VHH binders against tRNA pseudouridine synthase Pus10 (pus10). Designs and how they scored, part 15

Target 1, 373 residues: tRNA pseudouridine synthase Pus10 (pus10), of Korarchaeum cryptofilum (b1l7a7)
Amino acid sequence: MGKPVDDLLNSLMNLLDSETPSGGGCHLCDGLLSRELGKMLRKALSELEGVELSSVKSGVSLPAILIEREDRIRANHNPPKMRSLKVTLTRLLDVAISSLTGLKVSQEPDAILIFDFERGDVKLELAPVFIFGRYRKLQRGISQSRRKCPECGGRGCEACGWKGKIPQGSVEGIVGEVMREFFSAEDYVLHGAGREDVDARMLGEGRPFVMELLSPKRRSADLREVESEINRRAAGLIEVKNLEFSRREKIRILKERSPNVKKLYRALVEVEGGVEEGELELLKGLEGAVIRQRTPKRVLWRRADITRLKRVYEVNFRRIDDKKFELFVLCDGGLYVKELISGDDGRTSPSVTEILGKKSFCSELDVLEVMVE

## First folded at step 4 (VHH)

Design t16 (framework vhh_7ocj_1)
Fold by ESMFold2-Fast, scan of step 4:
Structure t16 (fold): chain B 373 residues (1-373), chain A 121 residues (1-121)
Amino acid sequence: as target 1 above (373 residues)
Amino acid sequence: QVQLVESGGGLVQAGGSLRLSCAASGFTFSDYGMGWYRQAPGKQRELVAAISTGGRTRYGDFVKGRFTISRGNAKNTVYLQMNSLSVEDTAVYYCAATYWDTSGYEPYDYWGQGTQVTVSS
């Protein structure tokens, strides 16, 4: 007949008494836990309203005075092995929340309920949802990551929802806004297997990415519907494919394997003074070559000035006219293909410019494949 | 004149095997990535397998471990070995070619006419 919270509170107090060795009537909590537990459990239930969860875990923060009392008891009495008050409370709260909600307790929970006994407060922390997929970028001029809000310069304002970033003009924003709506998330972060230049297209099977959805109130959705809605809203700009639920571990894998990821590029190369088919055969000298590349001048504003060694595996070419040819390059991720072509005044060697003996530059760049298997 | 001609399709019992071949002509075969796609009635065309100019392979999730793609540059032919066939594999299978190692890149330069594979229970 009683309220479930009140019934559990009585049970929790009895368990605490039985698991904590008592010497007299003054327990570690000095009545604090009894006064606050009921309020905090009701607040916890309120925080869970409207949130989709299959599992939960409790966390506990205690006032310094209770920690000091426990330390004094352990120091003065040399008791048999006993669990700390914090561990005991965490276990009891796990049981209480499970009983009240039907949620399973997990070491990898959908949510953590942090019971702060010092402030008499409960905080709900929602585990992110991760979605793996591939994106194609069909138009030039789209960045991978969101740009600073032009109205506030990144400080946060009403126009950007206080985030300091705008969703327009980026793969992250275009994809992330749709996913944010489906999962009722507060925000999102796109983690790509490397990135392409703003003016480059990303084609083929697309670039692998993991979208991290922050504080999601929904954890389930039909990913085919999500995919369809993204592709509808972004028609002609970007496409996503093969969306699947993933884990944080996938982000680490994409980052750790990034130096070992091979990329296939198509570049339109313009050659000062023109080029003949026979001259292009000299570019086969790039196959198997280790390119010594110093950070390109154009990216020094955001990248450390370091020399990196990157391999070119395969090269092919097709002459278009007297001054232009298509160049196809399979190489290590992190190689700057525009500078592989121009030489960047000797900062990249060998280069197309060095091999042909003629000033050459990349007028269009496409990423055809990002190879992450 | 460019042509891709598929062969080796037909009727087979579930659990059986078939080997598809695609003979290419009219272009420098070794410069092209090759792929196999399939389309069943009422379904979208999907990737079965692809092989690059350098011999790297990629497979659709539904066929991994059962199908094997290979190429014979001397014969200008790409092959698809299909093992442990199920009724779900019933479709028209299309050979496709794309310049350089652009298997999976849109668009493919050339497509074959397709060959029917029918798997009976």
Scores: ipSAE 0.000, ipTM 0.356, lowest interface PAE 11.0, mean pLDDT 82

Design t17 (from s09, 13 letters changed; framework vhh_nb_b201)
Fold by ESMFold2-Fast, scan of step 4:
Structure t17 (fold): chain B 373 residues (1-373), chain A 122 residues (1-122)
Amino acid sequence: as target 1 above (373 residues)
Amino acid sequence: QVQLQESGGGLVQAGGSLRLSCAASGFTFSSYAMGWYRQAPGKEREFVATISTGGYTRYADSVKGRFTISRDNAKNTVYLQMNSLKPEDTAVYYCAAQWYTGSLDEYEYDYWGQGTQVTVSS
């Protein structure tokens, strides 16, 4: 290891002298580059140990004094078309790291090695890994995103590993902890194609999501093995399907298309004063209806108070007993089905309560399908 | 009493077409969404297509543009028109019924047929 670095240093110093103004790095850096390059390259190799990468790019941060010196030389001597010290050094470090590690140099790299010559340090920045898939949420009471740590209220403490969030009780946490282990990542973020209520199940083919894995030391894994381990640990709670490697662009696509998707819901509806089978036929009046829905009272604490128009495409129902029935609704994304049922004191119209003329409430909600693409 | 009976399967060459039918009895057909699933030997059951009570359709990505699901409420029958067949489409095809507007989740289907074999040769 030492000998290859020393051989490269000799080559790098010779090239640096030929490429930079005033005869090279020794005159610009007062020997700093000669003394630090070997140390910095060995630090870089140490930072790369245990890290899976296919490609890399070097970055360079220079002391202000060296930048000022080069600017003065260029201003006073007007040298012919010489590359800057920073550009030359970055190119040389790219070649050195590629030679020492076998990694490909790329403009869209798996990692950036930042050589900070002012501090005499090397920082490794790892590009995120993105995994696309679908999740089912089989149990109620599970949020999509991680909840704030109850010990610290989100500030970060020992109990949450200084993240301010806990992994328990969320799709993000349950799925993300397994992926974090497989990819040796520092953290994770789940980006969903919309969101279901905490007390709703997400069934069918599941909700599309992209998991963003932060600072991953591994970039490859058998995604069928990852699926199996998630589904084993989360048995009866969460199920993931169709995991595949993805890109950041997929997150934007999911977010942009979310309001334009159709959703299929199943609700258990409880009717004050009871309901007859013949009365349920009146609910066919919802088919093709445009629902005028003002932001529900229960979400006003986190949502702007605005009115949206959302279409109901199909309705079906099945009476369970004298006070309960199942309601199936195919509608536009962004329609609040609980309030389609209750009417929310006239904030949603038409509503099940309005049509039946009896107070009606959603006691259970399932999202059966999120229909995308 | 509830019966779903598939027909129309058989042997066909790659690039050919088949039309599957599923005749339903013993329930109010017009109140049920209908779906098609398939299962190849040694593989899990796979979603193919669904049609809601109102005629809204959804397809698996592997069959989009090649397969068409339709229904005839007067005949209590759902159809799957399969065009541009590939060897990878070889499977037993099952029709299924559910009391709402078309889930992709096989566990939400109330009734299943016995299946019909489709074999696509190269």
Scores: ipSAE 0.011, ipTM 0.421, lowest interface PAE 9.3, mean pLDDT 83

Design t18 (from t17 with Q98T T101E S103L L104Y D105S E106P Y107D; framework vhh_nb_b201)
Fold by ESMFold2-Fast, scan of step 4:
Structure t18 (fold): chain B 373 residues (1-373), chain A 122 residues (1-122)
Amino acid sequence: as target 1 above (373 residues)
Amino acid sequence: QVQLQESGGGLVQAGGSLRLSCAASGFTFSSYAMGWYRQAPGKEREFVATISTGGYTRYADSVKGRFTISRDNAKNTVYLQMNSLKPEDTAVYYCAATWYEGLYSPDEYDYWGQGTQVTVSS
C-alpha cells in the first residue's frame, strides 16, 4: 500500500520547486529530499498505527549542508520574498499527513511528527493527557510520589521496568498504574496541591491533583470506570473521586495557590505528665496567632533552613484520656503541625508545648481538608 | 435533646433565589462546624457547603459563586443563601453538625436535620 504516498509525492516536489529559492529540488537537495520523502511519509504512517489522535503537526530537521546552501543563495542573489525550504517543507508535510490520515492540522496538536532528514528518521511525540481529581489517603505509610526502586536506587533496572521508581506504596503509583493501563501511556506524574507527610492520612473531600499521562496511545476513556477500578484495586488504602479531563494550566494553578490555601488538621497529642481538661482552654491562645517557624530539624535534609511566618486561624480540642487529646488546627498551608505541637526546641513559637508548659508530641496526624478557597 | 430544624425550602423558578435556615438546639452550637448536604431522587447525598466555628467556608464546585453559607452563633442558626438557582439544584437539603471529625463525610456527622425540599422549575 504505497499508492496514496506515491500519488502525493510528485505534487509535493513540484510545490517545493515553486516556493523555494533555486527551485528547492536538484540545486538545494541534490535529490536527497525526493529519495527520502516517500520513505519518511510511509514511516510516519507506520508510527501513527494504533494511536488515537484528532490532530497532528509536522516538524522538520534538515541536513546542515542544505541550510548552508540556502543561506548562500539568499546572501548572494537576494531572491524575491520566499519562504525557507524548512518552512515550505513543514507546511507541505502538514498537508500530506492530513490528506493521508484525515487528521486535522493544529498548533496545539495531539501529536507532533518530527521528520529528521539528517538521519532519515521520523519521531512521534504524543501530547500528554491530564486528569484532574481528588484523592483520599486512608492509611498511613503511603507517600504521595513514587518511591525509588530499592534494587537500583533510582537508576533503572529490570525489576522496575527501567523507570527507577516502583508503583507500590504511593498515591501516584496506585492511581497512575490504572490510568496508564486505560490510556496506554508510557508513564505518569502526579501533581498535587501540596503534599501530606507519609505517616499522615488525607481525608475529607481529598487533596486536589492533576495526573499527567506521558505518551498516551489512547486519549479517551470512561472516567467513572477509571475511578471504579482505582477504588477497587486500592480498597482500604486510597480513594479517588470527581475525575475529569483537564489541561496543563491546572497544574500551574494548583502549584501557585498551594502556599495560600488553608488546611485543617487533626492531631493526636501526647503530653508528658498528663493533661487536665481546664489546661486545654489555654490553647485558644493560638487562635489568630502568627507562628514564627524555622525549618523543622526533621526536614533539614531536604529543605532550606529559613524562618517563615504562618497564621493559625482556629483551634479546637477534645481530651481522650489523662495523657492524650485531639487537636484540630485550621492554619496556613506550609505550617508544620507536628512542630507547632512540640516546639522543636524553640524553632517554632508559640507552640502547644510552650502554652501548656509540658512537653507535647504529635503521635498521629490527619489532614482533614485542603481548602483551595 | 439535640435538634436541627431546616426551613426556607420550596418551589422557585430557574434563576431565582432561596434562603435556607437551620435552627440548632440541645448542644453547644458555637463549638460545632456546620454543613449543608443535598440529595436528589435516585442519587447519593452530596456535599454543598461547610462553615467552621470561626466562619471559614468551603463550597462544592457546582455551587461556588452562587451559594453562600453563614452562621449566627447568637441565634444558634446556620444559613444557606442560594442565588441563580438551576433545575439541577432540585434536592432535599440537609443541615448537619460535627466536632470537625467527619466534617466532609455525611456518614461521620454527629447530628442531622430532617431536610427541606428545594424544587427549581424551568
Scores: ipSAE 0.012, ipTM 0.505, lowest interface PAE 8.5, mean pLDDT 83

Design t19 (from t17 with A33H A97K Q98S T101D G102S S103G L104T D105L Y107W; framework vhh_nb_b201)
Fold by ESMFold2-Fast, scan of step 4:
Structure t19 (fold): chain B 373 residues (1-373), chain A 122 residues (1-122)
Amino acid sequence: as target 1 above (373 residues)
Amino acid sequence: QVQLQESGGGLVQAGGSLRLSCAASGFTFSSYHMGWYRQAPGKEREFVATISTGGYTRYADSVKGRFTISRDNAKNTVYLQMNSLKPEDTAVYYCAKSWYDSGTLEWEYDYWGQGTQVTVSS
């Protein structure tokens, strides 16, 4: 059990002594590294128990006194230019862990083992797992991101597992809890290609997203089983499709493309005083229009008050009755369609209200497509 | 470290006015949205008004046109001017600092201090 570590320690200490300044590491460490190295390696092996990994890398933190001693030796050295203690120790620990575990040493590792010789501790840092997919939101009233825990107001308590957030009522939570279970992760973050309003549905092929799983003890799973389990638990609320393993780079790509994404919306519009078919033809004036939209009043509590220019590409409509019509709008991502309809007291221009000359509002909103290419 | 000190409450007749003040310390006041919440005995805390870092305001339907929220970043103070007070406005009023801009309603704000009592007689 500990015997391979003890055998390796003799070899490592001999190598350390030959590689460090002064030729004898005992003068730098006063025997500290020899005593702590065995303890730290055993702790590292314990930390790796039960964790799925294919690769690892070591990191080292040294007491200030050892760094100061080495700096003094380097200032007065003859012969010069021996490797630093920290660099040599990191290299030797990489070899040791690889030898003891069979794990590959990688510059992009599944895990980093941080050997803190100042505190006599070893910390395991697990690289996140990333899953790309698309989600549909079939019911209104579901947010994209998790809500704060009502019991603690976001501070963290037993009811929320000390995270300060609840999984219920969000795409992130509903999807993330299932993925957390499959990957034995500590937490998760959903990165979407934009977002829809809480009261809007997300239909069609769904919104692209990357789920980031934090500190996962598993790195493999059948994504068809994950997909099936999510869709089973969220039946009638949320649906996910096309799950695949991804990387952090995909989050950057989704965010960079987000301002250039086109979206197709369906809105149910209610018009004060009613509307005639001929009046709706005036809405064709929105096609190709650049909409000057100041941050809507309803989101000023969380969004910077700035004016954005957003293009409307296509408009279609269908009158339902004397007071209602369906509006279909293809536009730039980031345009607030509810305010394109209401005008938000002149904060959005042109608007449906402005063009019709009658107070109009959005009673239902659906996102039909998010066009990411 | 975060401290919010409410003041200005008291007893007033229906139709009267009160001005509440909240002195803030322990954080960069100008960087946070601020609000007022109230709680009557035996009832849940309810939203009254919020003011953003840019000075934009939101009000509960029950107080629109009667209450005005404002802020003074130089004094680290948020105010609530209450006009045309009704007996139903009787509550302890709490000053609130925004926690994080992603939630809904009451758990978007933290509460500190004892609040200030407002009593409106009929």
Scores: ipSAE 0.000, ipTM 0.099, lowest interface PAE 22.0, mean pLDDT 81

Design t20 (from t17 with Q98H W99Y Y100W S103D D105T E108S; framework vhh_nb_b201)
Fold by ESMFold2-Fast, scan of step 4:
Structure t20 (fold): chain B 373 residues (1-373), chain A 122 residues (1-122)
Amino acid sequence: as target 1 above (373 residues)
Amino acid sequence: QVQLQESGGGLVQAGGSLRLSCAASGFTFSSYAMGWYRQAPGKEREFVATISTGGYTRYADSVKGRFTISRDNAKNTVYLQMNSLKPEDTAVYYCAAHYWTGDLTEYSYDYWGQGTQVTVSS
């Protein structure tokens, strides 16, 4: 690290003197660049130890005094083809790091090395890794996102490793912990194409998601092995499938298409006083209906109290016994199916309860399909 | 009494096209969601496409943009148009009928075809 860095310093300082309007590095930096470049390049090399990278880009932060000095020099002479000190230094650091490490310089780098000349420090920023896939949630009682740590209420404490969240009991945590291990990431965020209730299952082909892995020290892994390990650890709880490397743009696509997502639900409906096969035919009246739904009472603690218009496209049903039937509903995303069934004391209309004229309750809910274009 | 009969499989070169048909009998076709599933040698059965009673479609990510599922209720037939075929599409293709969804992973199969072989050569 010592001799190669020292050899480069002489070359870099000669180039700085020739390419900036400073008339020489000493005029702008009072020798700061000469003293700090070697130290900061060694810090950069240290920060890169144990990190899997194919490409890098340098960033530079300069003390205000150097910017002021350059401005004064430019005021006295105006060579429009001369680059700023910051631009020249960034370019030279790109060359230096490439020479020392063999890494390619890229505008879409795996890592950015920020050389802060004011503080005499180097910060390594690792680009996130994104993995697209689909998840099935086979058991009820599992949230999509990680829960707040019960010991600290989300503030961060020793029990949660200062994250404020626990990995247990969520799709994000169960999937994310395995991916975090494979990629040596600091943390993770699951971006789903919508979400299901904690007590609902997510079945069928599963819900599309992108897992964002934060500050990953590894960028390659066999995604079939990752998939297998997730499915092994989460056996009977969660399954993931079709994992593939992705990009941040996929998250935007999932969000942009979210308002147009249709969902297919299966509900087990219990009817007070029982139900006859002929009465269920009345539910065909829901097909094509626009449901006027005010925010359900059960979610008012976390959702704005507004009225939304949601369409039901298809309804099907199968009587199980004298008090129960299966209901299948294809509808707009954002419709609360439990309240489509109960009516929520008139907050949802039309409803199953309204149409049948009998109090009806959803005892089981499954999301069968999330239809993303 | 209930029968699902697939046809239209065969050998095709990469980049080619095939149209699979599934003729259904013995049940009220228009009340069932219809789907296509495939199984390659040594692999698990995987979902390909489904079409609801009202014509809403869902596709596996691996076939989206290349395959199109459709149905003809007057003929009790579901179709799978397969374009830009790849060697990885080589499998036995099965037609399935399920009351409403075509989801075979959670619910018992209501009805299942015998399968038709699709072989894509490089």
Scores: ipSAE 0.011, ipTM 0.479, lowest interface PAE 9.2, mean pLDDT 82

Design t21 (framework vhh_nb_b201)
Fold by ESMFold2-Fast, scan of step 4:
Structure t21 (fold): chain B 373 residues (1-373), chain A 123 residues (1-123)
Amino acid sequence: as target 1 above (373 residues)
Amino acid sequence: QVQLQESGGGLVQAGGSLRLSCAASGFTFSSYAMGWYRQAPGKEREFVATISTGGYTRYADSVKGRFTISRDNAKNTVYLQMNSLKPEDTAVYYCAAKWYGTEYDLPEEYDYWGQGTQVTVSS
């Protein structure tokens, strides 16, 4: 490796001439290849500096005039099986980059180099890195996803680094900032196996998630060190465990398995007019019940308005005082427990409110376990 | 008040090119990731391309190297340049918008959708 760009130019020009329709690259390009190719290859090498990669792939964008010229040549000569100029250039650039860098050419590359011959520029696009793990959320008031920047309302400003969102106060932000640093990534996105409400804790073995790291300049890191640093910075707020490298497909798998994931909840329930121990025994009627739940009013801003059937498997309870009791519910994933309690004005049936005949509210919610079948 | 309006679709021969545009209004465009999805008759809606608020792009394997997504925040518009079109690319193309911090390539996570524009590629 280390062969100069200039050493490849004559070979690339000769190959282009032999492989393009009509064999005449000079007639299509009017000197574009001799003028721009060397410059853009040097730009590509510059873009790759400081980036950890094992594989690459080229992409090509051509000016409309060159496409029109090729179409005219094809119309005049009727060459049925000849490759297009774009396809030929892409293949030659793959060979050139591999020769200059030692990187493997792959159809599933770590990076794509887009050679824009219309603008005379090169753009580097880095494939994301995916990390699978589980998180616990030990405090209430922490969202799963990052919030809009309060200073700019999501528009992007200096305070948020023009992202329109802040890392503070979210699992995504707290975990993602540490991972961003280790992988020299531009940004990140947390994909959870469902989500809990902002005011709910996530305990037990934690919620499965995949962190997607965008435009990462590093692709390797000691994930035990990453775990340690996250847990140190987020002490008392969030814990992560069992971090491992993953793939985009894992995100889809987490979503598809969501209906088969059972969740155990603990809720503090407040009852209007009070509740007696004997009345709570009526809640055993929820065990084995299929709950007809229409999308709760409070989440209609982000969820489709549909009706789902969800099963409650187990119910336990303990009276705390005259107006409060602790409720434990093991149920299907996707059931909204706050509305299982309130009834949401008939949008959820049966409900705690219906069974007790008294208006009931969830004042505190904990997700104790997210169980995979 | 929120609108996504696609344009630029039509009939084109295999090997040809089309440029789709999606004009957005009623929300802060620069704060949303934009995507293109397509749906052929009798099939589910499938991912084509996405562009983040920072300009990071993703493409479905079937369109990599042929399609290019871009955005112009000053014009509140996202574009899809489609080159080397194949009959298999025939579909209704939808643009979609989502706030950062959710999934980029799952259709059920997008906040806003356009009405779609038909692309037909003849053999």
Scores: ipSAE 0.000, ipTM 0.118, lowest interface PAE 20.3, mean pLDDT 81

